Miniprotein binders against q56419. Designs and how they scored, part 14

Target 1, 326 residues: q56419
Amino acid sequence: MEGRTLEEVQEEVFKRHGVLVPKKELEDLAKALEEAGLLLTEKVEARLKEEEEKLKRERPMRLAGLSYPEGEREARAFLEAFRASYPGEGEEARVLLMPHLEPSRVPEVYGAALAALEKTPPPERIYLVGVAHRPLKEKAAALPVPFQTPFGPALPDLPALQALDALLPFELFNTPLAFREEHSLELPLFFLKGRFPEARVLPLLVARRSPELGEALKVVLRDFPGLLVLAVDLSHVGPRFGDTPLTRTLAEEARRRDLGFLERLAEGEPEAALAFLGANPTRIDGVEVVASLLPLLRERKGKVLAHRLDLEAPTLSAVGAGTLVL

## First folded at step 3 (miniprotein)

Design Nb3
Fold by ESMFold2-Fast, scan of step 3:
Order: structure tokens, then C-alpha cells, then sequence
Structure Nb3 (fold): chain B 326 residues (1-326), chain A 92 residues (1-92)
């Protein structure tokens, strides 16, 4: 009951659930909630401390059995099915942009990413840059531990991570708990580990524009060459994202925005890609990642392999996804 | 029956915990909304009305915590709700 009066709670319950609760019952509930709140706070703090300790050793799978299979054999078949969903051939990637939304929603887009990985020589390490869906203490963060996958643990590249940390004006390993539940790393990692089982990883999250991260990564990549992966989704439109319900016109605008953004990146013009988005760049969750990594994206030409705008019919909302090789 | 309804509520709560632990917040919230609809039937029974009303307020907070990605806090509240639902089942 943060900042809420009993009258406000009663009104909200009535408006949202059609239930009118008598005042005496509300008073008894408020007292019960105060007692439960104190106990809950103590339990939550203890559990967060336990989870933070566990994250010092490894990052367990969170989406196994939901977004991908738990077993290695089943996971391999699942990955091959996604590759089969894309009819084209891939191209070698030095930089790969791929989505992180639920794979079953855009199978051809993940299939295109797999096709690109198929044509890419196995890297010694992967710089996996995702989007923070939980607050970070700094603009960016990393977690230097093994990430579990159905194909075995994706091991951290500790020397490269330490080199990156040393070059940044902030502590890189600043928010371990943000990595406990982070699909923008876990979902791309499933596909990357399945294709490159021996590659080490640098799992990186961007919350806000960090030009310092891009400059530091450019330096680190010279000494520790590897595959750069931007795990980003594109347009987010509709009521789920604070907008009006999706219409044909808004869907067409979203597709145009996504493709215009990707095509400018493919021309090696990331500043032009950001400028193309105009007054509402935050509707594409990859904006902060691209803005942070400008030095790594300039003058790299490539190709858009796939794009889809996935419609979520019950909410009249949509999320864009694409695969780009540079 | 109230016994059958209480069992369905328990099953939903356990599934909500599983989905929340796996960061599937949208799916967890959908199950919370299903839970709320089933719970409205318990509010109509005088014997369970007070407990059902208590659960309604806790579930509203759970939904808000899930929207914010506050998994640990949501799970602890769901565990408390589960104990109340078990008590309702015993009353039936």
C-alpha cells in the first residue's frame, strides 16, 4: 500500500474487479498487510542476498522448458527447426544484429541469424550485447560467470572482460541481479552456443547510451578479436507499450521505421540510422545499444536478411524483429 | 464446489510462481487475471468472503510487482496467498 489510502484501495478494487469491500474488512486487511509487509521485506532481502551469492558462481537457465527445450538433444532439434524456417543462405558476419523476443513468434528471423552463423567461422569469443530490462547502477554492466545452456555452460572470457572493465570510467560488474532474469542475453545465447559451442562470451547489458562502452570495446576487440552480437528488438507499438491500439497505418509506419533503421545500419551509417528514427527513438529498444556502439558500426556494410513485425492480436500491439549482418 | 475451486486456485498460484521465476511476466500476469476471476466466486460465499477479499488485495499487489519485474517480492506474496488458499480449502 505505497502512498494509498484505504478509500483509494477500495475504489481501485471496485473499478477493476467489481468488488466493494466494507470498511471494517479493509481496516482488518490493512493491519494484516502491514504485518505481512514487514515479514515479506525480510524474506525478500534474504532471498536477494542468496541469489546474488549464487550469481558469483554461475548464471542458471531461466527459460529452459518455456522458450527452448531443457535437454541437449531436444534443444538441437529445436535449433535445426528454426534454421529450416529460413529459406535463404546466410552471409558471414563480423557484426550480427538479431532479436531477443520469444523465438516462436519470429522463427524465420532467428533462422536467418542461424544461417549467418552457419557461414561465419567459429569465433574465439562472442561480445553479446543485450538490453537491460531491469535497472542498472551504471549505463552498462557485465556478469563474469558461466551462463548455463542446454549445450553446456557458455564460459566468460575473463581476460577480455577485465580489459574492458579497466578501460571504462565505471565498474563494469556493477549489477549482478540484473542478469538473473534477462532474456535479451539468454535467448540469443541459446542459438549462439548451439552454433559455436567452444566460443567464450562477454555478456553485456546496456541501459543507457554509453559512448565510453563503444570506445572501450573498439580497443578490446583489437587485442581480443571476436563476433559482435547486438541482441535487440525493433519497434514496440500498441497499448502494451503506452500507445494507441495498432492500426494498419501504425503497423506500416512501424515496418518503415524498422527497415529504414536496419538499411542505414547496413550502409555503415549508424548516425543516419539513429537520425532516421526522428523524435521517437525509444520505440526501438536497440537505439541505446546502437548509440553506444557507434565506433564499431561505422563504415561496416552488410545486408538485412530478415524482418518481421509480430502482431499480438489480443492487445493490438506489435514488436519488430530483424536479422542484420555487417 | 468450493473445494474444487480452491484446488484450481492452488494450481494457478503454483504456475504463476514457475512463470515468474522464469521471467515470463506477461504469461504470469495472464494467470493472475484468471485467478482473480475464479476468486470472485469465493467472495460470494459468506464463510470465505473475508479471506477472499484479503487475497484480492494481495493479488492486486502481485500483479503490480510482476509488471515491474519484481520477481522475488511477487513470489513471496504468492506463497502467502497460497497459505491462505490452503486454509480456505480446509474450511470447505
Amino acid sequence: as target 1 above (326 residues)
Amino acid sequence: SAEELAKKLEELLRKIIELAEKGKFDEAIKLVDEFIELLKELVKNPETKLLAEAILFLVLLVKELLKQGRTEEAIELIELILEIVKFIAELA
Scores: ipSAE 0.012, ipTM 0.297, lowest interface PAE 8.5, mean pLDDT 83

Design Nb4
Fold by ESMFold2-Fast, scan of step 3:
Structure Nb4 (fold): chain B 326 residues (1-326), chain A 92 residues (1-92)
Amino acid sequence: as target 1 above (326 residues)
Amino acid sequence: SAEELAKKLEELLRKIIELAEKGKFDEAIKLVDEFIELLKELVKNPETKFLAELILILVEEVKELLKQGRTEEAIKLIELILEAVHFIALMA
């Protein structure tokens, strides 16, 4: 909330520097943003419509040159370097849980995912389920267009997406703009397209628990079999995430929660995994995805291939990442 | 022109966050100085003057926080500033 944020900023500056930023000046900024937003609503709405129209044709790369190379040859070398970062062997996956955190932070975790994909027969389609980092009009959404990658466009599986849409109590293609800048899909897709260039994709975002999505996907997967990928990060701890500064105890708690969650999923017990986390005090973003996909995760036993809590010393924060095959 | 300046200001703010997160505070402060110089051009524009002057007050606090290696507090201020810069782009 803007008002809450301004009070936090004012209080923090005062505590740390002994300088009180005038509340009125912060309030004036908030008021100016609100007032001009009202005046420019037509202009903003026109720009949003233009972006939505572009997204009806394709989803362009947003992180090329930042999180992965733009060129195909450089992208291939980059992907192979990540595979080389994982010394273990992969395992065949029908369900793959992998991160969407910046890959350079956890190369061995992405390497483990690549190792699993090497052992997995090429799927005809990939159900790629990420986490919405922007509001959706419904609890879940999909975008039925080609997603550009350095390895060529990842084509949508239109028949499977249409079957899914028909089985849901809401419009599946409800928030195209949420996909314009969405790393929970773009980063895993880079690796998946590199390994399975012929596979079509169902790019799905979950914002909140949608049991109806899991029920519908169970039906669709029977008729349109494919690889299910849960692109989720684990614990988010420290000041970057509105939490206390990282301590050894908090880091150990995050690791304990991450691994306990993954291990219960590996036993085919997704309800137990959710119950283990309780109120989710370390903010595992996979909770909403797992809660939505329960029918697809029950009784599927597997293995945790990798886990890392990525420590960010300058911010005293950390993000958990893991690779799980089921 | 103002829209191109706003885009460059956004890029600088995101790079400042990246450098601060890596503990490269001297490099981050150098980019804050570049941000301030570009922001002064928006202060000259009557349509953006009010918001640019408010941002200038906040970004001086960001600079002081970065000098002390206080990344959490600096990032919170930068996110507020980023929102205001996005808004300036719409006015241009």
Scores: ipSAE 0.014, ipTM 0.310, lowest interface PAE 8.1, mean pLDDT 83

Design Nb5
Fold by ESMFold2-Fast, scan of step 3:
Structure Nb5 (fold): chain B 326 residues (1-326), chain A 92 residues (1-92)
Amino acid sequence: as target 1 above (326 residues)
Amino acid sequence: SAEELAKKLEELLRKIIELAEKGKFDEAIKLVDEFIELLKELVKNPETKELAEEILLLVEFVKILLKQGRTELAIGAIFFILLLVKEIAELA
């Protein structure tokens, strides 16, 4: 828990995942973790230092063999199958919004992203902005090491990362361990590296709204131009997220919410997009990313290429995913 | 060895996350049951017993969350279990 109160943990889970966890469940979890921690504090600290040290050299694949194939040839065929699932031709992107949801659940949405990448000139670097699924010491973080992929390592853009760090009021390289198990970066990176094998990357995680990050990125992008990728999912609705069971009406509302959000972003009106979410902004993954990157999204017009609300019948739940080019 | 067993447990945890994210809760729960059976071998080892018992309690909690369709919270709990499983390898 890293010293957080149960109320803070409950708030963060709700904010990040849209789930309101009953206090008793959090208390039971916290007690079990504290008892294990008391027994293992010294060993856990030593292990975390070891893992941190390894992350100074590289970030290994974690989802290879699970979400995508380990071998380069098989990975290439897998990626092309996703492209084939989308019938359109895509549009050139300077900013790309794409999901980080398990790709097999929304293949046509990832296919639309691939179509956009095919129309986009190869960038020298990719600013890959994902959502932190682990606590960060600051509002945002980056990891300046090679990220392994089946297509070879995605190399960090060290000069651009250092320029970004220098402009921020906090240390950018503040939570290496948050990157060890992070699908919001790994899954989009698989597709991005497959299409742009020579591009360097800035792997960035946002935990909370950071307008200073957006301001700094706008400056850095002028000196180090590249493709900006927002790796975010949309609506999270239903009991698997601590919400009411999905109905046709609620599914229609979620689709309307997702599309209204994306369409306002496509008009270059990110503040209007955030306002459109109304009372349920915490139910959309990526609201903190968009809120952080406002200076980069204003007055950029584009197009929604794909959207899907992926329905999970056994839990009466759904997750929204979309592809937007700006 | 306990180190080889811990690696097997880590692989199962990652597969459970994948299945849960795909909404395949019955398959995910089946792998949780496999995890529990493997973990029981570590309960028999005096050097890993106390940690294995604590992980067993956390994994039962994960199973309850998966049965309730509370996938995001279950995945969060699994990340904590993953760190504890890595400590088993060092204790052996």
Scores: ipSAE 0.012, ipTM 0.266, lowest interface PAE 9.0, mean pLDDT 83

Design Nb6
Fold by ESMFold2-Fast, scan of step 3:
Structure Nb6 (fold): chain B 326 residues (1-326), chain A 92 residues (1-92)
Amino acid sequence: as target 1 above (326 residues)
Amino acid sequence: SAEELAKKLEELLRKIIELAEKGKFDEAIKLVDEFIELLKELVKNPETKLLARIILWLVEEVKELLKQGRTEEAIKLIELILIAVEIIAWLG
């Protein structure tokens, strides 16, 4: 009945069921629905508060047994298999762009990321920047708790997180519930923790462009040096994503957009990379992350190690994934 | 119990999402029909009747979207229904 008058509801019931319901009965029903809605809201609020309290202590695994193995030994073998899927040697990374797409769909791309991590000296901390798949109260957020993995908990870098929070014009720890189920952090973290078990982590989510986040991170990285990881997927095309069915032409366009974007980032030209996407920047989920981190990406040259457009034939859809070292 | 029934409804909804994502719309629709039959038991409970009736209306919409191959819209609606089913479990 939201957005509808009682007269409109009465008219619709008459048309569909041939019954004219008195206005008083409709008024009583509307009041009962409003009261029931308030009760349901109270129950939901209580449960969400309980879940939020749990997240103050730790972030448990959600994708163990689904996207990666639960056991440490099996998880190690899984990681080695992904590394073996990439025939290249990798390159040292100061900044790593890697996917957060289901790993089994793009093993060579994750293998390229692992190859880069093999060439990279162990960092004291990892700035892991993912994409928010749930609304945040602010443009960006972090969760300052241990994140569980099959390799043990990834511990938060509390001093670096607090330094970052102090430099931002908003509260950094603003939406704990957004981290409860967030694959853009969990999936890359599995690979990063497997390679760098001693590194502490700054788990960061970007929902909307936050230039202030990039400026603050540039300052924090001087005092707390570490590996910057952008965990982003590339083109999302086809009906699964509210787009037209995939054709050979649209797939070629997606590959061209992905590679053009990555190559411009590799030249140290992130503004040119964003401009290359033109009027349709939302087709790549990493756009808001890159736009937020511009000060950290400018004049930093590197190399695209891998790219794949993963085709999902049953849905006529595709997702792009790539590995870039800077 | 309402909690056991809600768990079954949640499992069916997650399987419907999986099948819809794989383009197996006929199989997804069969699970929607199974969901509808189980949901009818919750319509008998005074505390859950209103929410169950709303879910019944929404899931008919899901069935129509699946018949049209409108995967993204169907999944979005199923995710809202999952939240409503969780609320039913808390009320029962």
Scores: ipSAE 0.000, ipTM 0.229, lowest interface PAE 11.9, mean pLDDT 82

Design Nc1
Fold by ESMFold2-Fast, scan of step 3:
Structure Nc1 (fold): chain B 326 residues (1-326), chain A 104 residues (1-104)
Amino acid sequence: as target 1 above (326 residues)
Amino acid sequence: SMEEKIRELAEKLAKLAQELAELVKQGADPEEIKKKMEEFIRVVKELYELTKEMNNPEAELWLEATIFLVLMFLEAFEEGNVDEAVELLRLIAEIAAELAEALS
């Protein structure tokens, strides 16, 4: 319906950067950018329409050759190396929480996810829920097209997606362009498709809390059983995320925050997990996903298989990653 | 001349974008990032003001692209998407260099 315009971007910049940049400079910049914005609108609109039309057919790989190998043989070897990085055995999963952080940074965490998938019977479909890193027209969205992978295309489960769409108070297929470059779906999908090549996928993005999504998914999962995957990263700390430089104390706090969150989810207490984060301020991108999926997480007990706080020394920053089976 | 001044500002913008990208990537002190950001915004504003009377359509197009990328950068930076912010700054540096070359 609307989409994000250059004018909306200008307004957000002005509202948020007033603390970082003097108000006078931002006001002057906003005024100067209005004319340029109007001039670019027609070109941007044409480009967006072209890209949107292409996304009606398929979603191409964007991170092949960068985050994972492009060739199938090399991709298989890559998966085996990650599985070997985790010395433990998995647990069967009905719900799997796994990261979407660059895999090479947390190989044992992805290895734990692969171990869990080894213990899990092949599902007919996977509900893959990631985090929107670009604005959505609604609180959540899906893209009902094949997603390309080195193991072949991950096909959409059209009947299940249509059933989900019918139960929601908004159009599910509302922001195709948000899926063009979305690592929270692409990176987990690489691992999931490699392990379950026959499974169909429901690629879902959450931008803001949608209790309606969780309620609808509970109904759809009853008629269309499958594996639910929450592709979320945990704590984001340090200057790279607009925070204080990482210290030993802050790293320890981040680890405790991540584990406290995961442990409460493992006890089947997702409301307690969210309350715990409220008492311990954090930038966990999975908060909106967990808050949306409460009906699917309540009273479901499980186990934390792995956790790592990945330290980025040059930026004095860190990102938490974990694998949880429910 | 006006064209010479715009060229100088475009060269300065390219340098500032590269410096800001490095500071953002390294997670430098917030006050250092703020100071560099203020200088960056000041140069963008001055460059835009001076180009309104240009008779070089190629330079105008590159300036418009630069301004658009600046807005995208600011949004990415505020959202905490550091990797995207750094890549956008590098692209801004490249486009600003193209603008400077168009004027030479």
Scores: ipSAE 0.000, ipTM 0.266, lowest interface PAE 10.9, mean pLDDT 80

Design Nc2
Fold by ESMFold2-Fast, scan of step 3:
Structure Nc2 (fold): chain B 326 residues (1-326), chain A 104 residues (1-104)
Amino acid sequence: as target 1 above (326 residues)
Amino acid sequence: SMEEKIRELAEKLAKLAQELAELVKQGADPEEIKKKMEEFIRVVKELYELTKEMNNPEAEEWLEITILLVEFFLEAFEEGNVDLAVEALHIIALMAAELAEALS
């Protein structure tokens, strides 16, 4: 400040921009902050610490009232409406690939996932693998706490999570805050908990390719059998994602890339699916998830139940979504 | 250099304050405002940590006034006083820009 006072700061602001800063309010606030001995950095650190401590106990709903209804009755009606949006029959799933984008944008795709869950015997546990939208300290992470849903808490499968942790070369429970706001887990979990209310969950996030995660999961699944769910969105095209504005040709190319990827997964050829996407693996945010889970996807044949490229007209952009049963 | 990093963060803070002021003024989506606010607070924290490590009295005094304005903004916003919150953000942007110029 070069010895500048609050008055001198206010006078300079007024002189440069013709703005009169409400000095009285700033002085009263300065007095309150001085008396409290608080700094913004201390408040930020305290808030982060509070959120970390809360996440040791439970993971609260973040998207209730926004992406799905908060009340159980309304949530049940919402789920059944999504099922009704898909006119087809499901197939039994041992592995389910489903989206994690806003459900209202692709109701038929979520409906196809629900149809598959109807044909699937209730699992004791669900291995739910999403995409980290925040940095993780390691390539992957899990949070071993109840996840709140309108259908009650989805309880963690602690024995299976501990078995997984023991097999990994890194600490599995490494970044709790990454789970505070994570739609790639919360949105699929809403549908999974609605269909399988008794199933325990292993909520897993992948940030970077982790072959060791796939190898460890293959071992854990033998002792702790369950449903494997990959919560993955497909093509991201258009200016919102750093690409050119969407055209009919580019949209058709995106649809063909999505379907080619899913069809190769359905043939039990996940390496071929990754190779098919070519030099631009970041166009599909779930590439790192698929690459991590190769041992679980090889030689498993299945069926693509639904696919949609959702158009975001204001941005001339689109996101692909699909449902695949293996 | 550390002074260069402080300058870059001050420039970023000025931009974030202006962007946040526009979002608040327009009554943008609460989630969008919160996301921008988280980024804004993160930059303030980084700037504070680097300034403390440098032990630069002039930068520390400037940052103390800036933190005070940030706290004023947060309180005005929490009270639903949009006009005062926007005014505070405009002043924060100016203060951050002045700090960046002083370090150039």
Scores: ipSAE 0.000, ipTM 0.192, lowest interface PAE 13.9, mean pLDDT 80

Design Nc3
Fold by ESMFold2-Fast, scan of step 3:
Structure Nc3 (fold): chain B 326 residues (1-326), chain A 104 residues (1-104)
Amino acid sequence: as target 1 above (326 residues)
Amino acid sequence: SMEEKIRELAEKLAKLAQELAELVKQGADPEEIKKKMEEFIRVVKELYELTKEMNNPEAEFWLELTIILVEEFLKAFEEGNVDKAVEILRLIAEAAFFLALLLS
């Protein structure tokens, strides 16, 4: 913020407060702003470093007591209630697509994911790929620390994370702060840790399409086999997302787009799934994740276990959620 | 809520600032930079209109800092100082991220 002129400062003060300040007072203000500007920059840097240092040791729970119970016993009962909300049996998953929106809004969808996990042999590690809701310095990131859960800490798979980092053209551990408040990892992890308490995790965030991530993961998965989890929500429709208020027609279109997307993934045709969305416009936050992971999704057939478009009544908006096993 | 709207706009601003920094750093197509700049300015204007609705002094501080950094960025960009413009965009992303974090 260096290089501000006295005239620029005076004009800013006048515009913001509608008050004309005498020249001497403005000179004193300019000096105060100059010193404050230097200190503000230093304060931002110091605060960010402090928060980053905290995340070098562990990632604490942020949604405990809000989206899921804090205590292990209560958390177990909560998880079993979600399983009970899905009347079917699961299918074994090598790849699982599940949501990350508030679980209480789509209990049967999370129940379907739990059913699939029951049919899946316990993996040594879980590749948990979520969507970045905060800026990343690179297209993707990971945080190699224990993630706290009511079922105990989910430990990072350090050898697999290091193998992945070595194959990428960017630093994988590039934005620790993006993980501090990240529900696309925390909410799926609650369910995954409840079912597979011994599994280590690779917590991954995708901000933008990264074909190099998919290529690297294909190599790492051969050497470090595990369960791949795509934690993504589907259609986002209505005023909260820049659309018109939800109508029956818009809701039906959103359901059709979600199911068309999932069914093409289930046929092992991820490029066709992406093309389908291009022909039938929607806002699915999983698009960048799917586009990044193409090599892992091709020729892998599976089944859509559940889908729901959940109404957000106060905003006349809706978010789609689904469970897909590949 | 108003805080939720400001948080969403701050998150959007942080992402746009990062994308714009990448485009400017790489010397991308002027049309791509212009399109991103227009979206960036639109979000900044919307945040500015919401400034007077904030009842959180710390959030107001980070929002005001973000707006001031945007003005400094535009000045650096107009002067052709690419390195300074990129650095300021990174500071904007960090300030906007902090605002979003504070309002979460």
Scores: ipSAE 0.000, ipTM 0.200, lowest interface PAE 17.5, mean pLDDT 79

Design Nd1
Fold by ESMFold2-Fast, scan of step 3:
Structure Nd1 (fold): chain B 326 residues (1-326), chain A 87 residues (1-87)
Amino acid sequence: as target 1 above (326 residues)
Amino acid sequence: GSTEELKEKIRLLVEAAEFLLLMALELYEKGDLEEAIELLAIAVELLGEAAKLAHEAGLHDLVAEISRLMAEISKLIAEISREAVKR
C-alpha cells in the first residue's frame, strides 16, 4: 500500500462503483493487498533463486521466436539472408567488432560480420565480450555453462575460463543472473555459432573499465588462441536516450563520431579512438569494452566493413552499428 | 455461504493484480523494464488463481473476463520485452 491511505482506496472504489464499501471490508482488502505484496516479494525471490539454479547447468535461449527463429532450418535460412544483405567480400579477422542491436534493424551490418567470419579460419574458441545491461558484482563476469542456440549448444571453454579466472583479482564467475537475459551475448552468439558450430566460447560481460581483464586476456590468448569478438553498439541518440528529437545535425554528429571511433581502432590506435570521443556525448556503449581491452587492440590494423545509424521513427531516436575487422 | 466467500476472495485477487499492473506501468515509465515485467508476470499468476476459483464456483462470465485481462497483460509483457531488446 505504498502512498495510498484507506480513505483514498475508499474514494477510488466509490468513484468506480458508486457505492460506499464498509470500513471493515476495506480493512480486509488492505490486509489482502499487504499479503499479496508479501507474496510478490516471496514469489520474486523464489523465481530468482530458481533461475539462478538453472543457470548453473545451462543458459537457455530467451530471444528465440522474437529476434531469430527457434527452429534450426529456419535459423539457417535467416542467417543466410543476413549474409546476402551485404554485397561485399569479408576480410579475415583476428579481432571482430560487431553489434548486438536487434539484427533485423541493421541486416547489412550483421551481413558484413558474416562475410568476415567466412574469410576467417575456424577458431578453436571465441572470446565473446559483451556489455552488461544489468549490474555485476565485479567489473566483469563470465558464465561457464552451455549457451543454447538454434544450432545446438555453444559449449564453454572451461580450461581457458579457469585460466582467466586465476589471473584476475576478482571472482570471474560472479552474478550468474546477469546472464539470464543478456542480448549483447545472445544475439552475436546466434551468428557466431551458425558460422563456427565447433568453436567453444568464453562468454564475457564488461560493466566498467577493467584494465586487469585486458591484461589477463592477453596472457590467456597466448596459451589459448582464438577469435576475439567485441559485441558492442555505437552511438545512442534521441529522446529514448535523453536527447531532443533526432535532427539531421544530431544524426550526422552520431555518424561522424561512430566512424571516427571505428577508423582509429582500425589504425591500431584504441587510445586515440577513446580520446576522439572525449566525454562520449552520443553514448557509444563499446567505450568500456575497448578501454578494458586496450592491450589486445593496440597496433592491430584492420578495416571498417559496414556502418549504419538505424532510425527508430516512433521515438525519433537512433542507434549506431558497425562491423570492424582487426 | 461458501460461494460468497469465494467471490470475495476472487475480487481481492483481481484487485491485487490490477494494483500490480499500475505499479508495473509506473516502473515502465521510469525505464525499469525488467522489474515491470516481473510485476506483470506475478499479476498474471494471481489472475490464474482467481480464474481457477471462479471456474470452481461456476462463474463462467467472470472466468471469461479474467482470461481477457490475463491475455492483455501477456501481450503487454511481450511488447515490453521487445522494447528491452532494442535498448
Scores: ipSAE 0.000, ipTM 0.208, lowest interface PAE 13.2, mean pLDDT 83

Design Nd2
Fold by ESMFold2-Fast, scan of step 3:
Structure Nd2 (fold): chain B 326 residues (1-326), chain A 87 residues (1-87)
Amino acid sequence: as target 1 above (326 residues)
Amino acid sequence: GSTEELKELIRFLVEIAEELLREALELYEKGDLEAAIEKLALAVEALEIAALMAHEAGLHDLVAEISRLMAEISKLIAEISREAVKR
């Protein structure tokens, strides 16, 4: 039991029940709780093993009926509404940076991504690189199973995943449970599968900078060409993210930080983009992904299609989102 | 220890979980979703320990009571977690 001392527990019992529990009895209770904690650990581990075994077969939808519709027809209409929310035309992408933030918060940004996909010839496979929101055993991981979507299962590209695994100094398929609830893959995948229903996918998560991942991917992409998608959000500002309450000035600084980062990526200068962020790289969750994929981003010029800093008024916080084509 | 001493210990853990649930709901009302989830997770932990103790002792009525409360708190964690993703 974390977050309460025995003295605090004793004081609360006294206030609520008028009984002062002797220290000897509290020590016996602490020993019993410690022993029960060991037994609870076994029970939790057994349940986690069951969930891990299920993930060896498929990755089910978690956000269907919440972030997007469950039914194929409704999902199609939803996707087309997002496309319609972006008034511009897209550009062909060999590399696409798009958000993984809740789509309804930034519809124009997802619309811009859809516009780019519309101009892109259907890829045989998609390298979908998201951000790990749970710890990984290694710097990066993949899950080589079908990912369910309203448009049917997104099938894994097993030969390409195995080629990637063979080139890495660590086991690629190292943390299946990290994929159980991972919106940085599920939300972009909804849009990607809707536009490219026949494309196979390599679902990849980055937790920490992995230059070896970028080097390996550069090799694999020669033999297994496809669309590279970086599913990353930009600035995270305000109390929800451990920062001061959002002001107009801080919001404008976040917008300039986001755009400066994206524009440098668009010039094919990813090292300059990382340097531009200065001392606050952790405020953009895409930093570790970009830093890992440097070999794939150098000398690729492109265009920023959309950017938005979405305000979360109740928490005086904001999250940046953008669409970049390279 | 007697069965009555064990029942008191189990009831005490349930009371701790109920207090954590109360604190979590207050944090949720203030918009602090992450802190609310942390309190609810601790509440579930306390209830799992209580349920395990009750099960080992053959106290099936207490296991059923604790399991219902644990299920309700788990549903709250799932709902708040989904709300946090949507925001």
Scores: ipSAE 0.000, ipTM 0.190, lowest interface PAE 11.9, mean pLDDT 81

